VHH binders against Protein disulfide-isomerase A5 (PDIA5). Designs and how they scored, part 1

All scores and structures are predictions.

Target 1, 129 residues: Protein disulfide-isomerase A5 (PDIA5), of Homo sapiens (Human) (q14554r378to506)
Amino acid sequence: WMQNPEAPPPPEPTWEEQQTSVLHLVGDNFRETLKKKKHTLVMFYAPWCPHCKKVIPHFTATADAFKDDRKIACAAVDCVKDKNQDLCQQEAVKGYPTFHYYHYGKFAEKYDSDRTELGFTNYIRALRE
Below, numbering starts at 1 at the first letter of every chain, in headers, positions and changes, except where a header shows other numbers; Kabat numbers aren't used for antibody chains.
F, E and O are the ipSAE of ESMFold2-Fast, ESMFold2 and OpenDDE, as the mean of both directions, binder to target and target to binder. V2 is 0.75 times the mean of E and O plus 0.25 times the DockQ between their complexes.
[cut] stands for letters that were removed.
The coordinates of atoms that the task and the answers printed are left out; those that the model quotes come from them. Centres of patches stay.

## First folded at step 1 (VHH)

Design c10
Fold by OpenDDE, look of step 5:
Structure c10 (fold): chain B 129 residues (1-129), chain A 122 residues (1-122)
Amino acid sequence: as target 1 above (129 residues)
Amino acid sequence: EVKLVESGGGLVQPGGSLRLSCAASGFTFSNYDMGWYRQTPGKQRDLVADISYGGSTKYGDSVKGRFTISRDNTKNTVYLQMNSLKPEDTAVYYCAKEWGSDVLTGYSYDYWGQGTQVTVSS
């Protein structure tokens, strides 16, 4: 209780700053990273997006569930960052969050289903079959 | 044209129950999250409950254990079962179509219903 009462609490760590199994990608390494994985589910997001905030824990948990599978990756792209704006446009991101499935770095389809750990996990498991 | 029409609101005593319905049309219902919000005069509209594509649900802290959101994709309808109602649950309840945040507008929803009044009073 001896702490400075006027000092604001430290800001909450960003998703990218957290230690998770999610691959946070940028324009410079996006394609190269995706090519190394058989299956990659990418979350295009904005940090301020309420829907993104709701889904982030589920997506993070999903990434952790598949962390030991070298063929699988869960990745995220912060579309608000200046360096990622071109990438997000190129990937035809029109809203947040947007989920794309890539097969060896090639766009396969948009994931447009249940945005929960179970939903993501079931989807990825189905890809492995 | 997208349309959301709420029904089922009314006056109920504390401890009572109500079931709200929201009939949706004009879009592929099964492809969107749906939510219920409530608002009292002069206050912000707060999330009561939402239900995802696959039926996963989230609830506001104040209604957990008492309210249940569900959906029937065959009827394009989302429901809110409200049990053990309290006076503090009194509000206008709105149905919402929730897709996400549009890149251009920033909206996390695109359509609301007209709202239905729920009043809990002895």
Scores: ipSAE 0.052, ipTM 0.451, lowest interface PAE 2.1, mean pLDDT 91
Fold by ESMFold2, look of step 2:
Structure c10 (fold): chain B 129 residues (1-129), chain A 122 residues (1-122)
Amino acid sequence: as target 1 above (129 residues)
Amino acid sequence: EVKLVESGGGLVQPGGSLRLSCAASGFTFSNYDMGWYRQTPGKQRDLVADISYGGSTKYGDSVKGRFTISRDNTKNTVYLQMNSLKPEDTAVYYCAKEWGSDVLTGYSYDYWGQGTQVTVSS
């Protein structure tokens, strides 16, 4: 710039930078974090993925719905980050978004049902019983 | 369980028209992109048209200007209006629901109907 103009507004924060109930995990802490939780639903995603962007509000709302249950986590892994690429390969992520359910850190099943808050919350409620 | 049921195929003469319908159930229809693909024996399924959840459309070059994709979110239905049909449009037409992005290609559809046959012959 030749002149020092008013800066444009800062970019809005990324999903990972927002203060939500979603646990944003990385390869270094994934296994140890999940084994402390009875039920974890993990969203493997890419920030550029339009389908991921559509689901993020629903998954975030799901995390908020269970924020007071210490046995439950809704977690997310950004597979585009270099530090997470080995993890996403190890977990056999073939596309985004991919949802895995883990029981005390052990892979139990892939979630392939409806990608809405209601779909996620119904699934998790069934697991609590 | 996701279900996609195509209908409206049939036999038509060159220059004729058909309207395909795809009735969808088992998911929140308004949240997903939908598409139409076609396949002839010995070939891969080719994109015919897709429509985003917000209504933006894209067409294969061979059908642009002749086919129109649309959706009705209140009826959970996607349509393909096919005008000025040619013999090379003969194929099985499949409705598709988006799933997500493929790690390698970036975009994918992961649910398909059983297909409806369209035959264009003199």
Scores: ipSAE 0.000, ipTM 0.244, lowest interface PAE 11.2, mean pLDDT 83

## First folded at step 4 (VHH; from c10 with S101A D102T L104S T105G G106T S108T)

Design s23
Fold by ESMFold2, look of step 6:
Structure s23 (fold): chain B 129 residues (1-129), chain A 122 residues (1-122)
Amino acid sequence: as target 1 above (129 residues)
Amino acid sequence: EVKLVESGGGLVQPGGSLRLSCAASGFTFSNYDMGWYRQTPGKQRDLVADISYGGSTKYGDSVKGRFTISRDNTKNTVYLQMNSLKPEDTAVYYCAKEWGATVSGTYTYDYWGQGTQVTVSS
């Protein structure tokens, strides 16, 4: 019989399981966490969504770029989790990915610009002025 | 600042070929899925073809085997090669930029070009 291919590498951890600067939030802690930050950019996503998968490395790099600024958070909410469904409905999430900017926990606007590290970082730098 | 500019439409005979181009600017082209849609008067826009950022393609049933979507990330351009054209392919063809997916998983596009007319007639 023919040899099998080399074994694949071990499964990659989920985004939430990775040790990154992204704050992974849930319905129970969303409001209180956001109140403590002057600026929070939140990515609402679904793990099955290919469009979200393309953005994750860019958003993760953005969070890392601002990890030492205490006023800024880059956060993510997995809207597929049962405990987050009410939150995502309350925030009027109609599709994935959706990016919201919050000022001290208050919704301010949607982010609709380019979904790259540069796009996110330029937006956040403009908020810091 | 997103701009999509279609070109390459025109009048062709049945059985003929056309190649449509869509020049894109104002976003990082290589990170987004792109698509071609078409619309006949009085009807909704129909999917013709889409191409992922990684090059995977999908076609509407009526154009499979006759149309080919491709992209050139160095020129920020998506193409639609249309072969074996039929009168029912007559439509305005629109280039579209990916937005994401609805909660039900339907893909959506948030920017569209002005369209280019393709007319297939004897």
Scores: ipSAE 0.070, ipTM 0.505, lowest interface PAE 5.1, mean pLDDT 86
Fold by OpenDDE, look of step 5:
Structure s23 (fold): chain B 129 residues (1-129), chain A 122 residues (1-122)
Amino acid sequence: as target 1 above (129 residues)
Amino acid sequence: EVKLVESGGGLVQPGGSLRLSCAASGFTFSNYDMGWYRQTPGKQRDLVADISYGGSTKYGDSVKGRFTISRDNTKNTVYLQMNSLKPEDTAVYYCAKEWGATVSGTYTYDYWGQGTQVTVSS
């Protein structure tokens, strides 16, 4: 009579666990990593944020599109993680998602355009020119 | 350039209905949550209804069961069907494009329409 409860489905892999070209950064390696790239677009996000969830595929696709360019990087910071809270505060992240452009590790500007693959790609292409 | 244009407001008797529309341009509409807010002079702008990019809806307590928010991504338009209107529904109604969420989880908006007046009076 007692049926063995079916094991719950395995949890969906987190963005960090997925094999993508996005650099997942933390407080310890954020600055050093950014200094090595001419152009870095960073997504500050919260996993619970529906707006972040919608943008993640577009941002991931953008990262993949530029994966062969050593001068360009797309990076992400999970601001919900305890170890990243100070970093997110230092970078003046007030909401999610927030996109910052860094030039050789130095903050240049906030990206505030269309949050699509095309939007991100066009922005990065313009930076290369 | 992001643009939101509301329409459909007007004068209606109590118990009547109106349908508001908000035409959006300048961004990928299907990627963003949209909302309707209303405001009366001297008061705060209050949430009326919100619809996610996936179609999930939220409503203010005062309009639940009477108002319906919907969207047509093919037309880049968000709608607010208002039924069983009451005098207390009188306000300027604003369409809003959601930007994101605060650290505490509150949704934020970065663009608003010009607003459309809704007046419910006998």
Scores: ipSAE 0.407, ipTM 0.740, lowest interface PAE 0.7, mean pLDDT 93

## First folded at step 6 (VHH)

Design u1 (from s23 with N31Y Y53S)
Fold by ESMFold2, look of step 8:
Structure u1 (fold): chain B 129 residues (1-129), chain A 122 residues (1-122)
Amino acid sequence: as target 1 above (129 residues)
Amino acid sequence: EVKLVESGGGLVQPGGSLRLSCAASGFTFSYYDMGWYRQTPGKQRDLVADISSGGSTKYGDSVKGRFTISRDNTKNTVYLQMNSLKPEDTAVYYCAKEWGATVSGTYTYDYWGQGTQVTVSS
């Protein structure tokens, strides 16, 4: 039987909890993790934002497409978490979703193209050249 | 390149109707929310209507029951059917593509067409 029968049901798993190829980063590990990757596309997001929710399956599929290339990461930062607040401000995130490309951990450009799997994968393929 | 082209504006008498069209290209149209805004000289752009990728609609208070937004994903086109037009509907009407939400939670559109003039005059 349940130890606390009046407890709310467990929440549905978050994107971070779903064990995908997306690398979920926090302020403490962001810079060190990105330094080890030649190419990282980072999605800054908020879980409450429906525009972010629409992109998540596309970004997740993109991460899966490149999972075997150790030089590439598709990463995500939940800007609502307190531990990520300073990072998202430092990276000048003004709205959600925001996509940044980093080269060996250094900001290179904002990604402003199509927010579909094809848009992301075409962009990343061009970076590998 | 994202491209939005409005058409269908013009001069109409009060009580009349117009249908605006917005032809879209340069992005996966069916994925994005779309909207119509309007602007009179010296004023900010105001929401007229928006439509989600799934077809859910929202309208500004002054146009509810008179205007209908729709989309045709096979033609990459957003429409605004404008009925029972009034002189206060006179404005430039802009098509807009979804951008996202600000950190404060305000939803925004950041790609706009050139606009089409609607003039309602007795």
Scores: ipSAE 0.201, ipTM 0.578, lowest interface PAE 3.6, mean pLDDT 87
Fold by OpenDDE, look of step 8:
Structure u1 (fold): chain B 129 residues (1-129), chain A 122 residues (1-122)
Amino acid sequence: as target 1 above (129 residues)
Amino acid sequence: EVKLVESGGGLVQPGGSLRLSCAASGFTFSYYDMGWYRQTPGKQRDLVADISSGGSTKYGDSVKGRFTISRDNTKNTVYLQMNSLKPEDTAVYYCAKEWGATVSGTYTYDYWGQGTQVTVSS
């Protein structure tokens, strides 16, 4: 009657480990990377945050939708990582998720609309106009 | 523009019931968690009830078993059924749209309604 214990399922890959069009940035490359893009929407997040987890698929899909536009980027910063804490503080991140729009690496505004693929996509499209 | 409008408050006797409604607009309602909070003058705003986009509910300890939060996504409305009301339930009740979490892990809300007064008195 004793059942063989099943091996635990392999851990799910982190967002950063997934092959997506999202640029995962850190303190060392944040500014330099943003300067190369006309429009960058950055998601500051914490992996433990359920709200972040909910948004990640939408943000990822958005990044994929614009992957062929060299002037547009969707990026993410894990603010829980030690190396990113200063960056997140400097960017005035007070909670998760936080979305900032950057124009050629300069902060332009905070995105506070719908956190859906449609919301993000509409926003980015408007930026191109 | 995000808008939250509460209604249904009023004066009720102890043991009575009220049903609050919060009409939401300006965002994809079904996507967001919604909550009810209450506040008395000079005190902090406290969580009364929270309902996730998936329908999971959470209640403040003082209202468990008496209050029920629900939502109708077709009407973009969140409700708070308040039964067995007590004088201690007297407060301004606010509807809230969930936003995220603070860096310390506390869940936050980005929009609030104007509030509706609930007074429980004999």
Scores: ipSAE 0.465, ipTM 0.761, lowest interface PAE 0.7, mean pLDDT 93
Fold by OpenDDE, look of step 7:
Structure u1 (fold): chain B 129 residues (1-129), chain A 122 residues (1-122)
Amino acid sequence: as target 1 above (129 residues)
Amino acid sequence: EVKLVESGGGLVQPGGSLRLSCAASGFTFSYYDMGWYRQTPGKQRDLVADISSGGSTKYGDSVKGRFTISRDNTKNTVYLQMNSLKPEDTAVYYCAKEWGATVSGTYTYDYWGQGTQVTVSS
């Protein structure tokens, strides 16, 4: 009458493992990648952060919306990864999520508006003007 | 521009009730967690209550069972119903907008209202 417990479902793919238009960057390619883009919005995040989890779909959708524009990129940095800790510190990331706008790889400003697809999209559109 | 405006504070006798309101503007209210904090002069600002965008609530230990945080997304307002007030509840109460988490995992807020004084005294 006792049934064996079912195996737990396989873990959901990480954001990085998902096929999206978001550029997942690390310390080794961060700066070089950003230099090739006129406008890059970077999300510094921690996978464990509920706030990050909430924003990820919106940011992903935004990235997809601009995927055909060669001058625009949406990128993400997992700050929890050991290899990215120095990068996150260098970029003055004090919490998650943090959004930075880069112009040809140079830090321009922190994005501090709505963390919604609309918010991000409006911001990026404004940058293009 | 993000703006938070608290109201509803005042003087009340012990055992009395107050309802604080925080009117929010300048951001997509329904998307963010909101919180109430309180502070007395010379002391740190302490969490009173927090409500997620999904409606989940968290309370400081000292106010559990007496205070209720709620939100009305149609009005961009977060509320704090305070019942069975005690003199120890005397403080300036602040409305706060969610920001995120520190690198150590502590949740933080990035915007605060001007605060509203709550005084519980006989």
Scores: ipSAE 0.440, ipTM 0.752, lowest interface PAE 0.7, mean pLDDT 92
Fold by ESMFold2, look of step 6:
Structure u1 (fold): chain B 129 residues (1-129), chain A 122 residues (1-122)
Amino acid sequence: as target 1 above (129 residues)
Amino acid sequence: EVKLVESGGGLVQPGGSLRLSCAASGFTFSYYDMGWYRQTPGKQRDLVADISSGGSTKYGDSVKGRFTISRDNTKNTVYLQMNSLKPEDTAVYYCAKEWGATVSGTYTYDYWGQGTQVTVSS
């Protein structure tokens, strides 16, 4: 379960502060960013959630695997940020992590399959085929 | 595709022991946290024990010190060693795959097994 829920985490860069291929979105840019992409897989998350922390390296590797395909984005929304609360409510996020697939910015389906790099990449490759 | 199959339940006398097993398939077992829950008739499912993918454990207050949860990622199996059994341990025991947490921080589960009956009586 959690290593030490009562202590603050050690000082490390947050996922958003790391330089990766993941698009970290906020309510202000979510719709415009997604409508420019044929396929976007969005991870809605909370930094405190250990289930989210376990997925982050897999989702990050997935984003890197598709970084050269400009029609595809892997994006993340931190639902704890105040500026994202309306977005996460509008997208009906009830828990973390939640994965939604969008086609040209329109919600298409929830992703409920395996949360490994292979699970994500197989899903996205199937969308291209 | 996800399947969780519990086994090892049965009848035991007070003070006895049982070992429950949960065979898992259809997902990358070693990646997910797993748990054991129990339910008596007419009541909600109660946490018995959970175990993280990294091996950290948590126990319900009434079983702490008597039950031990463990996992074997090679065999995709979660175990519950139940010692010093009491009549109040009588319940259907369920294996659960943890999914994540609600907005309020309550852990959620996306799959449950069918359950195995444990009965503790003379």
Scores: ipSAE 0.264, ipTM 0.609, lowest interface PAE 3.2, mean pLDDT 88

Design u6 (from s23 with N31H Y53E S104T)
Fold by OpenDDE, look of step 7:
Structure u6 (fold): chain B 129 residues (1-129), chain A 122 residues (1-122)
Amino acid sequence: as target 1 above (129 residues)
Amino acid sequence: EVKLVESGGGLVQPGGSLRLSCAASGFTFSHYDMGWYRQTPGKQRDLVADISEGGSTKYGDSVKGRFTISRDNTKNTVYLQMNSLKPEDTAVYYCAKEWGATVTGTYTYDYWGQGTQVTVSS
């Protein structure tokens, strides 16, 4: 009459585990990777942050839109990971999500516009011009 | 340019009602959580109400059951229906656009309106 509870569903794949065009960076490869790209938009995020969760699909779509441009990259840094704590601090990340634009690895400005695919895409296109 | 413009404030007697509006522009309104805060001179801004992109609401303890936050994405407007107003509700009310969360998990806002004065007095 009482049945064993069903096993919980398998956890959803993390953003990093998903096959996307987003470059998931860590402290060890962050600088080196950014230097190889003329334009990089980096999303500093926390997996637990609802605001990050809402933006991730848009950012991912943006990354895919520019996947064939070797000069452009969309990258993400999980600031919750211990190995990324110093990086996030160094990049002056005060909250999530934070978007930074880098030009050949050098910080240029914070992106503070619409966190939509269109917003991101328009921004990156403008950078190319 | 992000712009938030509050309206609807004024003088009202205790027990009265006001409806505040916040007209938003310069960003994709439907994509962001919106909030109302209030502040009295010399004090910090306190959360009055928050409404998520999906319509979930949160209220400050002192206004629960009396205030209702809502949004109309077609008008890029967030509202605060204030009923059963009390003198202690007297404050400048600010509309806010959510930004994200601090590293410690506190939700933050990056844009505020100019505020609208609400005065509850007999």
Scores: ipSAE 0.456, ipTM 0.747, lowest interface PAE 0.7, mean pLDDT 93
Fold by ESMFold2, look of step 7:
Structure u6 (fold): chain B 129 residues (1-129), chain A 122 residues (1-122)
Amino acid sequence: as target 1 above (129 residues)
Amino acid sequence: EVKLVESGGGLVQPGGSLRLSCAASGFTFSHYDMGWYRQTPGKQRDLVADISEGGSTKYGDSVKGRFTISRDNTKNTVYLQMNSLKPEDTAVYYCAKEWGATVTGTYTYDYWGQGTQVTVSS
């Protein structure tokens, strides 16, 4: 078994490939998936955006913190995928990251507070009340 | 509500120094990039300096070597030390908080202070 230092390293897994508690959505399944959840916080993002990359660990940890609550989803939409471009336009995404809260699939408000695990978890806990 | 308050501007002679401060509130300061921009009448705001959450800095070409951006996360404050001031540095200086990127990839700041006037003249 011989290593070649000139070969590129294998690609790092994408966020979607990392098998987290985050629900990765596409245009084809967005509406039907959100209808099944009382509370969904959706992160619209672009994989190339460093600001999104900084938030990903925090949003991922938030999804894990609520994984046992079947009424709550933390979802993500990659807006650079062709399948998602119409959805991101329909949802009026103008920049990344953008966070929307949906109640049973209906848009309720933007999340504009801190993009930290604590910020997200405090927001979601308040929604349950 | 995000609030940014600049201070430390004023009138100074060429070759002089000023230190600008930006007091921030309403967000977890240590998680965001912060920046200083400046604007002269009739022109767009130009980058002066920015500083990442981790402390990495970037400077506009005209201020490299003369200005230093820093942050104090315990005081939620960004500083701009301006040395060797020139008349060309005359502008309103704005503190800015990171927002993200537009769909075209331009990095943006979504909150701005009211600005502090810096005037360099004999």
Scores: ipSAE 0.055, ipTM 0.486, lowest interface PAE 5.1, mean pLDDT 86

## First folded at step 7 (VHH; from u6 with K97R Y107W)

Design v2
Fold by OpenDDE, look of step 7:
Structure v2 (fold): chain B 129 residues (1-129), chain A 122 residues (1-122)
Amino acid sequence: as target 1 above (129 residues)
Amino acid sequence: EVKLVESGGGLVQPGGSLRLSCAASGFTFSHYDMGWYRQTPGKQRDLVADISEGGSTKYGDSVKGRFTISRDNTKNTVYLQMNSLKPEDTAVYYCAREWGATVTGTWTYDYWGQGTQVTVSS
Protein backbone atom coordinates (compact mmCIF):
# COMPACT_ATOMS: atom_id res chain seq x y z
CA TRP B 1 0.00 0.00 0.00
CA MET B 2 2.95 2.28 0.47
CA GLN B 3 4.63 2.99 -2.80
CA ASN B 4 7.63 5.07 -3.54
CA PRO B 5 6.85 7.99 -5.72
CA GLU B 6 7.84 7.31 -9.26
CA ALA B 7 10.56 9.57 -10.48
CA PRO B 8 9.42 11.81 -13.24
CA PRO B 9 10.65 10.84 -16.64
CA PRO B 10 13.77 12.60 -17.74
CA PRO B 11 13.11 15.67 -19.74
CA GLU B 12 13.11 15.27 -23.46
CA PRO B 13 16.30 16.40 -25.06
CA THR B 14 16.21 19.77 -26.65
CA TRP B 15 16.67 20.10 -30.35
CA GLU B 16 20.12 21.44 -29.75
CA GLU B 17 21.00 18.44 -27.64
CA GLN B 18 19.97 16.01 -30.32
CA GLN B 19 22.56 14.67 -32.70
CA THR B 20 21.48 16.06 -36.04
CA SER B 21 23.01 17.73 -39.05
CA VAL B 22 21.45 21.03 -38.07
CA LEU B 23 23.94 23.68 -37.09
CA HIS B 24 22.78 25.37 -33.96
CA LEU B 25 24.17 28.86 -34.10
CA VAL B 26 24.47 31.70 -31.65
CA GLY B 27 25.37 35.32 -31.88
CA ASP B 28 29.06 34.66 -31.56
CA ASN B 29 29.42 32.24 -34.45
CA PHE B 30 26.49 33.05 -36.67
CA ARG B 31 28.19 35.27 -39.21
CA GLU B 32 31.43 33.33 -39.39
CA THR B 33 29.65 30.05 -39.87
CA LEU B 34 27.39 31.35 -42.62
CA LYS B 35 30.28 32.85 -44.55
CA LYS B 36 31.79 29.41 -44.97
CA LYS B 37 28.72 28.02 -46.71
CA LYS B 38 27.49 28.84 -50.16
CA HIS B 39 23.92 28.12 -49.19
CA THR B 40 22.53 28.23 -45.70
CA LEU B 41 18.93 27.96 -44.70
CA VAL B 42 18.46 29.23 -41.19
CA MET B 43 15.49 28.53 -38.98
CA PHE B 44 14.89 31.11 -36.31
CA TYR B 45 12.69 29.54 -33.74
CA ALA B 46 11.30 29.52 -30.24
CA PRO B 47 11.17 26.24 -28.36
CA TRP B 48 7.73 27.07 -26.98
CA CYS B 49 6.23 27.70 -30.40
CA PRO B 50 3.99 24.85 -31.49
CA HIS B 51 4.55 25.73 -35.12
CA CYS B 52 8.27 25.42 -34.60
CA LYS B 53 7.83 22.07 -32.92
CA LYS B 54 5.95 20.77 -35.91
CA VAL B 55 8.53 21.96 -38.40
CA ILE B 56 11.64 20.85 -36.54
CA PRO B 57 11.46 17.23 -37.73
CA HIS B 58 11.11 18.36 -41.32
CA PHE B 59 13.94 20.80 -41.05
CA THR B 60 16.12 18.23 -39.33
CA ALA B 61 15.42 15.69 -42.03
CA THR B 62 16.34 18.26 -44.63
CA ALA B 63 19.60 18.99 -42.90
CA ASP B 64 20.40 15.31 -42.84
CA ALA B 65 19.60 14.98 -46.52
CA PHE B 66 22.26 17.54 -47.39
CA LYS B 67 24.76 16.66 -44.70
CA ASP B 68 27.35 15.48 -47.21
CA ASP B 69 27.26 18.66 -49.25
CA ARG B 70 29.89 20.96 -47.82
CA LYS B 71 28.43 23.96 -49.58
CA ILE B 72 25.02 23.60 -48.01
CA ALA B 73 23.98 24.00 -44.43
CA CYS B 74 20.81 24.04 -42.43
CA ALA B 75 21.12 26.06 -39.28
CA ALA B 76 18.93 27.02 -36.39
CA VAL B 77 18.88 29.90 -33.94
CA ASP B 78 17.00 29.76 -30.70
CA CYS B 79 15.74 33.29 -30.39
CA VAL B 80 14.51 32.77 -26.87
CA LYS B 81 18.00 32.54 -25.53
CA ASP B 82 19.18 35.83 -24.15
CA LYS B 83 22.42 35.69 -26.06
CA ASN B 84 20.58 35.36 -29.36
CA GLN B 85 18.05 38.13 -28.94
CA ASP B 86 20.23 40.75 -30.55
CA LEU B 87 20.98 38.44 -33.43
CA CYS B 88 17.34 37.70 -34.02
CA GLN B 89 16.53 41.39 -33.97
CA GLN B 90 19.35 42.16 -36.35
CA GLU B 91 18.06 39.52 -38.71
CA ALA B 92 14.61 41.11 -38.54
CA VAL B 93 12.97 38.08 -37.01
CA LYS B 94 9.46 39.12 -36.08
CA GLY B 95 7.90 35.75 -35.55
CA TYR B 96 8.52 32.06 -35.28
CA PRO B 97 9.46 30.18 -37.17
CA THR B 98 11.33 32.38 -39.59
CA PHE B 99 13.43 30.93 -42.37
CA HIS B 100 16.15 32.93 -44.03
CA TYR B 101 18.33 31.92 -46.92
CA TYR B 102 21.89 33.17 -46.83
CA HIS B 103 24.40 33.13 -49.67
CA TYR B 104 27.93 33.08 -48.35
CA GLY B 105 26.66 34.67 -45.20
CA LYS B 106 24.64 37.39 -46.83
CA PHE B 107 20.92 37.48 -46.47
CA ALA B 108 19.27 36.64 -49.74
CA GLU B 109 15.60 36.07 -49.05
CA LYS B 110 13.02 34.82 -46.65
CA TYR B 111 11.68 31.35 -47.19
CA ASP B 112 7.94 31.07 -46.73
CA SER B 113 6.66 28.52 -49.19
CA ASP B 114 6.22 25.17 -47.48
CA ARG B 115 7.56 24.03 -44.15
CA THR B 116 7.95 20.39 -45.03
CA GLU B 117 10.97 18.28 -45.78
CA LEU B 118 9.93 18.23 -49.39
CA GLY B 119 9.50 21.97 -49.44
CA PHE B 120 12.86 22.65 -47.90
CA THR B 121 14.61 20.06 -50.01
CA ASN B 122 13.16 21.35 -53.23
CA TYR B 123 14.15 24.85 -52.30
CA ILE B 124 17.73 23.94 -51.54
CA ARG B 125 18.02 21.86 -54.70
CA ALA B 126 16.86 24.81 -56.70
CA LEU B 127 19.54 26.94 -55.09
CA ARG B 128 22.23 24.56 -56.30
CA GLU B 129 21.18 24.91 -59.90
CA GLU A 1 4.01 29.58 -55.32
CA VAL A 2 1.65 29.83 -52.40
CA LYS A 3 -1.79 30.84 -53.52
CA LEU A 4 -5.15 31.31 -51.87
CA VAL A 5 -8.28 31.98 -53.89
CA GLU A 6 -11.57 32.84 -52.26
CA SER A 7 -14.96 32.34 -53.84
CA GLY A 8 -18.62 32.23 -52.93
CA GLY A 9 -19.20 35.82 -52.00
CA GLY A 10 -22.11 37.88 -53.23
CA LEU A 11 -25.22 39.78 -52.35
CA VAL A 12 -27.64 38.27 -49.90
CA GLN A 13 -30.59 39.44 -47.87
CA PRO A 14 -30.51 39.62 -44.12
CA GLY A 15 -31.07 36.22 -42.65
CA GLY A 16 -29.66 34.57 -45.73
CA SER A 17 -26.72 32.25 -46.08
CA LEU A 18 -23.50 32.07 -48.04
CA ARG A 19 -20.74 29.54 -48.23
CA LEU A 20 -17.28 30.81 -48.92
CA SER A 21 -14.50 28.64 -50.24
CA CYS A 22 -10.79 29.16 -50.24
CA ALA A 23 -8.72 27.03 -52.57
CA ALA A 24 -5.14 26.66 -51.49
CA SER A 25 -2.13 25.67 -53.56
CA GLY A 26 1.62 25.76 -53.44
CA PHE A 27 2.02 24.23 -50.00
CA THR A 28 1.08 21.22 -47.93
CA PHE A 29 -2.36 22.38 -46.94
CA SER A 30 -2.97 19.79 -44.27
CA HIS A 31 0.00 21.02 -42.26
CA TYR A 32 -1.33 24.51 -41.72
CA ASP A 33 -3.95 26.21 -39.71
CA MET A 34 -6.23 28.35 -41.83
CA GLY A 35 -8.28 31.39 -41.07
CA TRP A 36 -10.96 33.66 -42.37
CA TYR A 37 -10.79 37.37 -41.87
CA ARG A 38 -13.02 40.20 -42.97
CA GLN A 39 -12.39 43.84 -43.62
CA THR A 40 -14.41 46.90 -44.41
CA PRO A 41 -12.95 49.97 -46.04
CA GLY A 42 -10.89 52.00 -43.63
CA LYS A 43 -10.94 49.39 -40.91
CA GLN A 44 -8.59 46.67 -39.82
CA ARG A 45 -9.03 43.06 -40.71
CA ASP A 46 -10.84 41.12 -38.05
CA LEU A 47 -10.69 37.46 -37.33
CA VAL A 48 -13.83 35.66 -38.34
CA ALA A 49 -12.81 32.09 -37.83
CA ASP A 50 -9.76 29.89 -37.54
CA ILE A 51 -9.34 26.17 -37.98
CA SER A 52 -6.33 24.25 -36.84
CA GLU A 53 -4.51 21.50 -38.60
CA GLY A 54 -6.33 19.11 -36.32
CA GLY A 55 -9.71 20.67 -36.94
CA SER A 56 -10.11 22.77 -33.82
CA THR A 57 -12.05 25.92 -34.49
CA LYS A 58 -12.18 29.42 -33.12
CA TYR A 59 -14.62 32.17 -33.94
CA GLY A 60 -14.96 35.85 -33.54
CA ASP A 61 -17.52 36.80 -30.97
CA SER A 62 -19.81 38.43 -33.48
CA VAL A 63 -20.14 35.34 -35.64
CA LYS A 64 -20.31 32.59 -33.04
CA GLY A 65 -23.27 30.36 -33.58
CA ARG A 66 -23.84 31.66 -37.09
CA PHE A 67 -20.65 30.87 -38.96
CA THR A 68 -18.87 27.56 -39.31
CA ILE A 69 -15.36 27.09 -40.55
CA SER A 70 -14.35 23.74 -41.97
CA ARG A 71 -11.69 22.25 -44.14
CA ASP A 72 -11.26 19.49 -46.67
CA ASN A 73 -7.66 18.49 -46.89
CA THR A 74 -8.31 16.29 -49.89
CA LYS A 75 -9.38 19.38 -51.79
CA ASN A 76 -6.96 21.80 -50.19
CA THR A 77 -9.94 23.96 -49.34
CA VAL A 78 -11.16 25.81 -46.30
CA TYR A 79 -14.80 26.81 -46.07
CA LEU A 80 -16.84 29.36 -44.23
CA GLN A 81 -20.50 28.60 -43.90
CA MET A 82 -22.27 31.84 -43.10
CA ASN A 83 -25.81 31.60 -41.79
CA SER A 84 -28.20 34.18 -40.42
CA LEU A 85 -26.29 36.91 -42.15
CA LYS A 86 -26.63 40.46 -40.95
CA PRO A 87 -25.90 43.78 -42.62
CA GLU A 88 -22.95 44.20 -40.29
CA ASP A 89 -21.41 41.09 -41.84
CA THR A 90 -20.89 43.06 -45.03
CA ALA A 91 -17.18 43.02 -45.78
CA VAL A 92 -14.47 41.63 -47.95
CA TYR A 93 -13.65 38.20 -46.64
CA TYR A 94 -10.12 36.88 -46.83
CA CYS A 95 -8.72 33.47 -46.22
CA ALA A 96 -5.28 33.25 -44.75
CA ARG A 97 -2.61 30.72 -43.98
CA GLU A 98 -1.45 30.69 -40.42
CA TRP A 99 2.30 30.68 -40.30
CA GLY A 100 3.43 30.95 -36.73
CA ALA A 101 3.63 33.14 -33.70
CA THR A 102 4.99 36.54 -32.91
CA VAL A 103 7.61 36.95 -30.26
CA THR A 104 4.78 37.61 -27.85
CA GLY A 105 2.87 34.50 -28.79
CA THR A 106 0.21 35.93 -31.08
CA TRP A 107 -0.54 33.89 -34.14
CA THR A 108 0.58 35.22 -37.47
CA TYR A 109 -0.77 34.76 -40.97
CA ASP A 110 1.51 35.19 -43.94
CA TYR A 111 -0.48 34.55 -47.09
CA TRP A 112 -3.86 35.98 -47.96
CA GLY A 113 -6.28 35.53 -50.77
CA GLN A 114 -7.53 38.37 -52.93
CA GLY A 115 -10.73 38.46 -50.95
CA THR A 116 -14.37 37.97 -51.82
CA GLN A 117 -17.06 40.57 -51.27
CA VAL A 118 -19.98 39.70 -49.08
CA THR A 119 -22.83 42.16 -49.03
CA VAL A 120 -25.81 41.72 -46.79
CA SER A 121 -28.58 44.11 -47.70
CA SER A 122 -32.33 44.18 -48.05
Scores: ipSAE 0.661, ipTM 0.821, lowest interface PAE 0.6, mean pLDDT 95
Fold by ESMFold2, look of step 8:
Structure v2 (fold): chain B 129 residues (1-129), chain A 122 residues (1-122)
Amino acid sequence: as target 1 above (129 residues)
Amino acid sequence: EVKLVESGGGLVQPGGSLRLSCAASGFTFSHYDMGWYRQTPGKQRDLVADISEGGSTKYGDSVKGRFTISRDNTKNTVYLQMNSLKPEDTAVYYCAREWGATVTGTWTYDYWGQGTQVTVSS
């Protein structure tokens, strides 16, 4: 098959639809999933937010860097989905992106540092001690 | 520690020019959109100009055609070239880093400089 050059290209898969090391969570499985991980960094986001779109490759690369460590998760929550809106409100998400660190499912702190792969990986490495 | 340091303000005659600089440190500058805002006493801050990480610009209506925002990612610096200055441009000018958007889609800023005074008078 040659792609018709005049047809619109097929839509790119969403971040959630891609097969990455990022755990995409919803309100129903958020707490249960996080309780099983010593360290979870969660990105609360909106798909329409250009600031989120710029961070996604960096956060995805971070998740890949720690994919073999069973104690660590990099997770994402799409706060625009109806099923996630109560969770995002409960977690006090006021804007996008917001990054929270959880220790065995308990909120520990906001991540407010650099939004690059290096920034995220340095933070997580410091937690592994 | 994120720092934004404005410089280049001062007293200038109407019709004159100034160039403001904002030196950034403590973060990966090329990743972030940056903006210039201004404030007169007792009023809220108004957008003057913003510039994306890729160089796209927006301007407040009152400064279009007179002010130019630019950035140099190798020097971690944002500039505001201010030409044809008017007394109405008198304000404290702030450099700011864009961080994200509120749930309603308004841009948010998490770091601001201390500001630099621009005064346009004879």
Scores: ipSAE 0.221, ipTM 0.597, lowest interface PAE 3.3, mean pLDDT 88

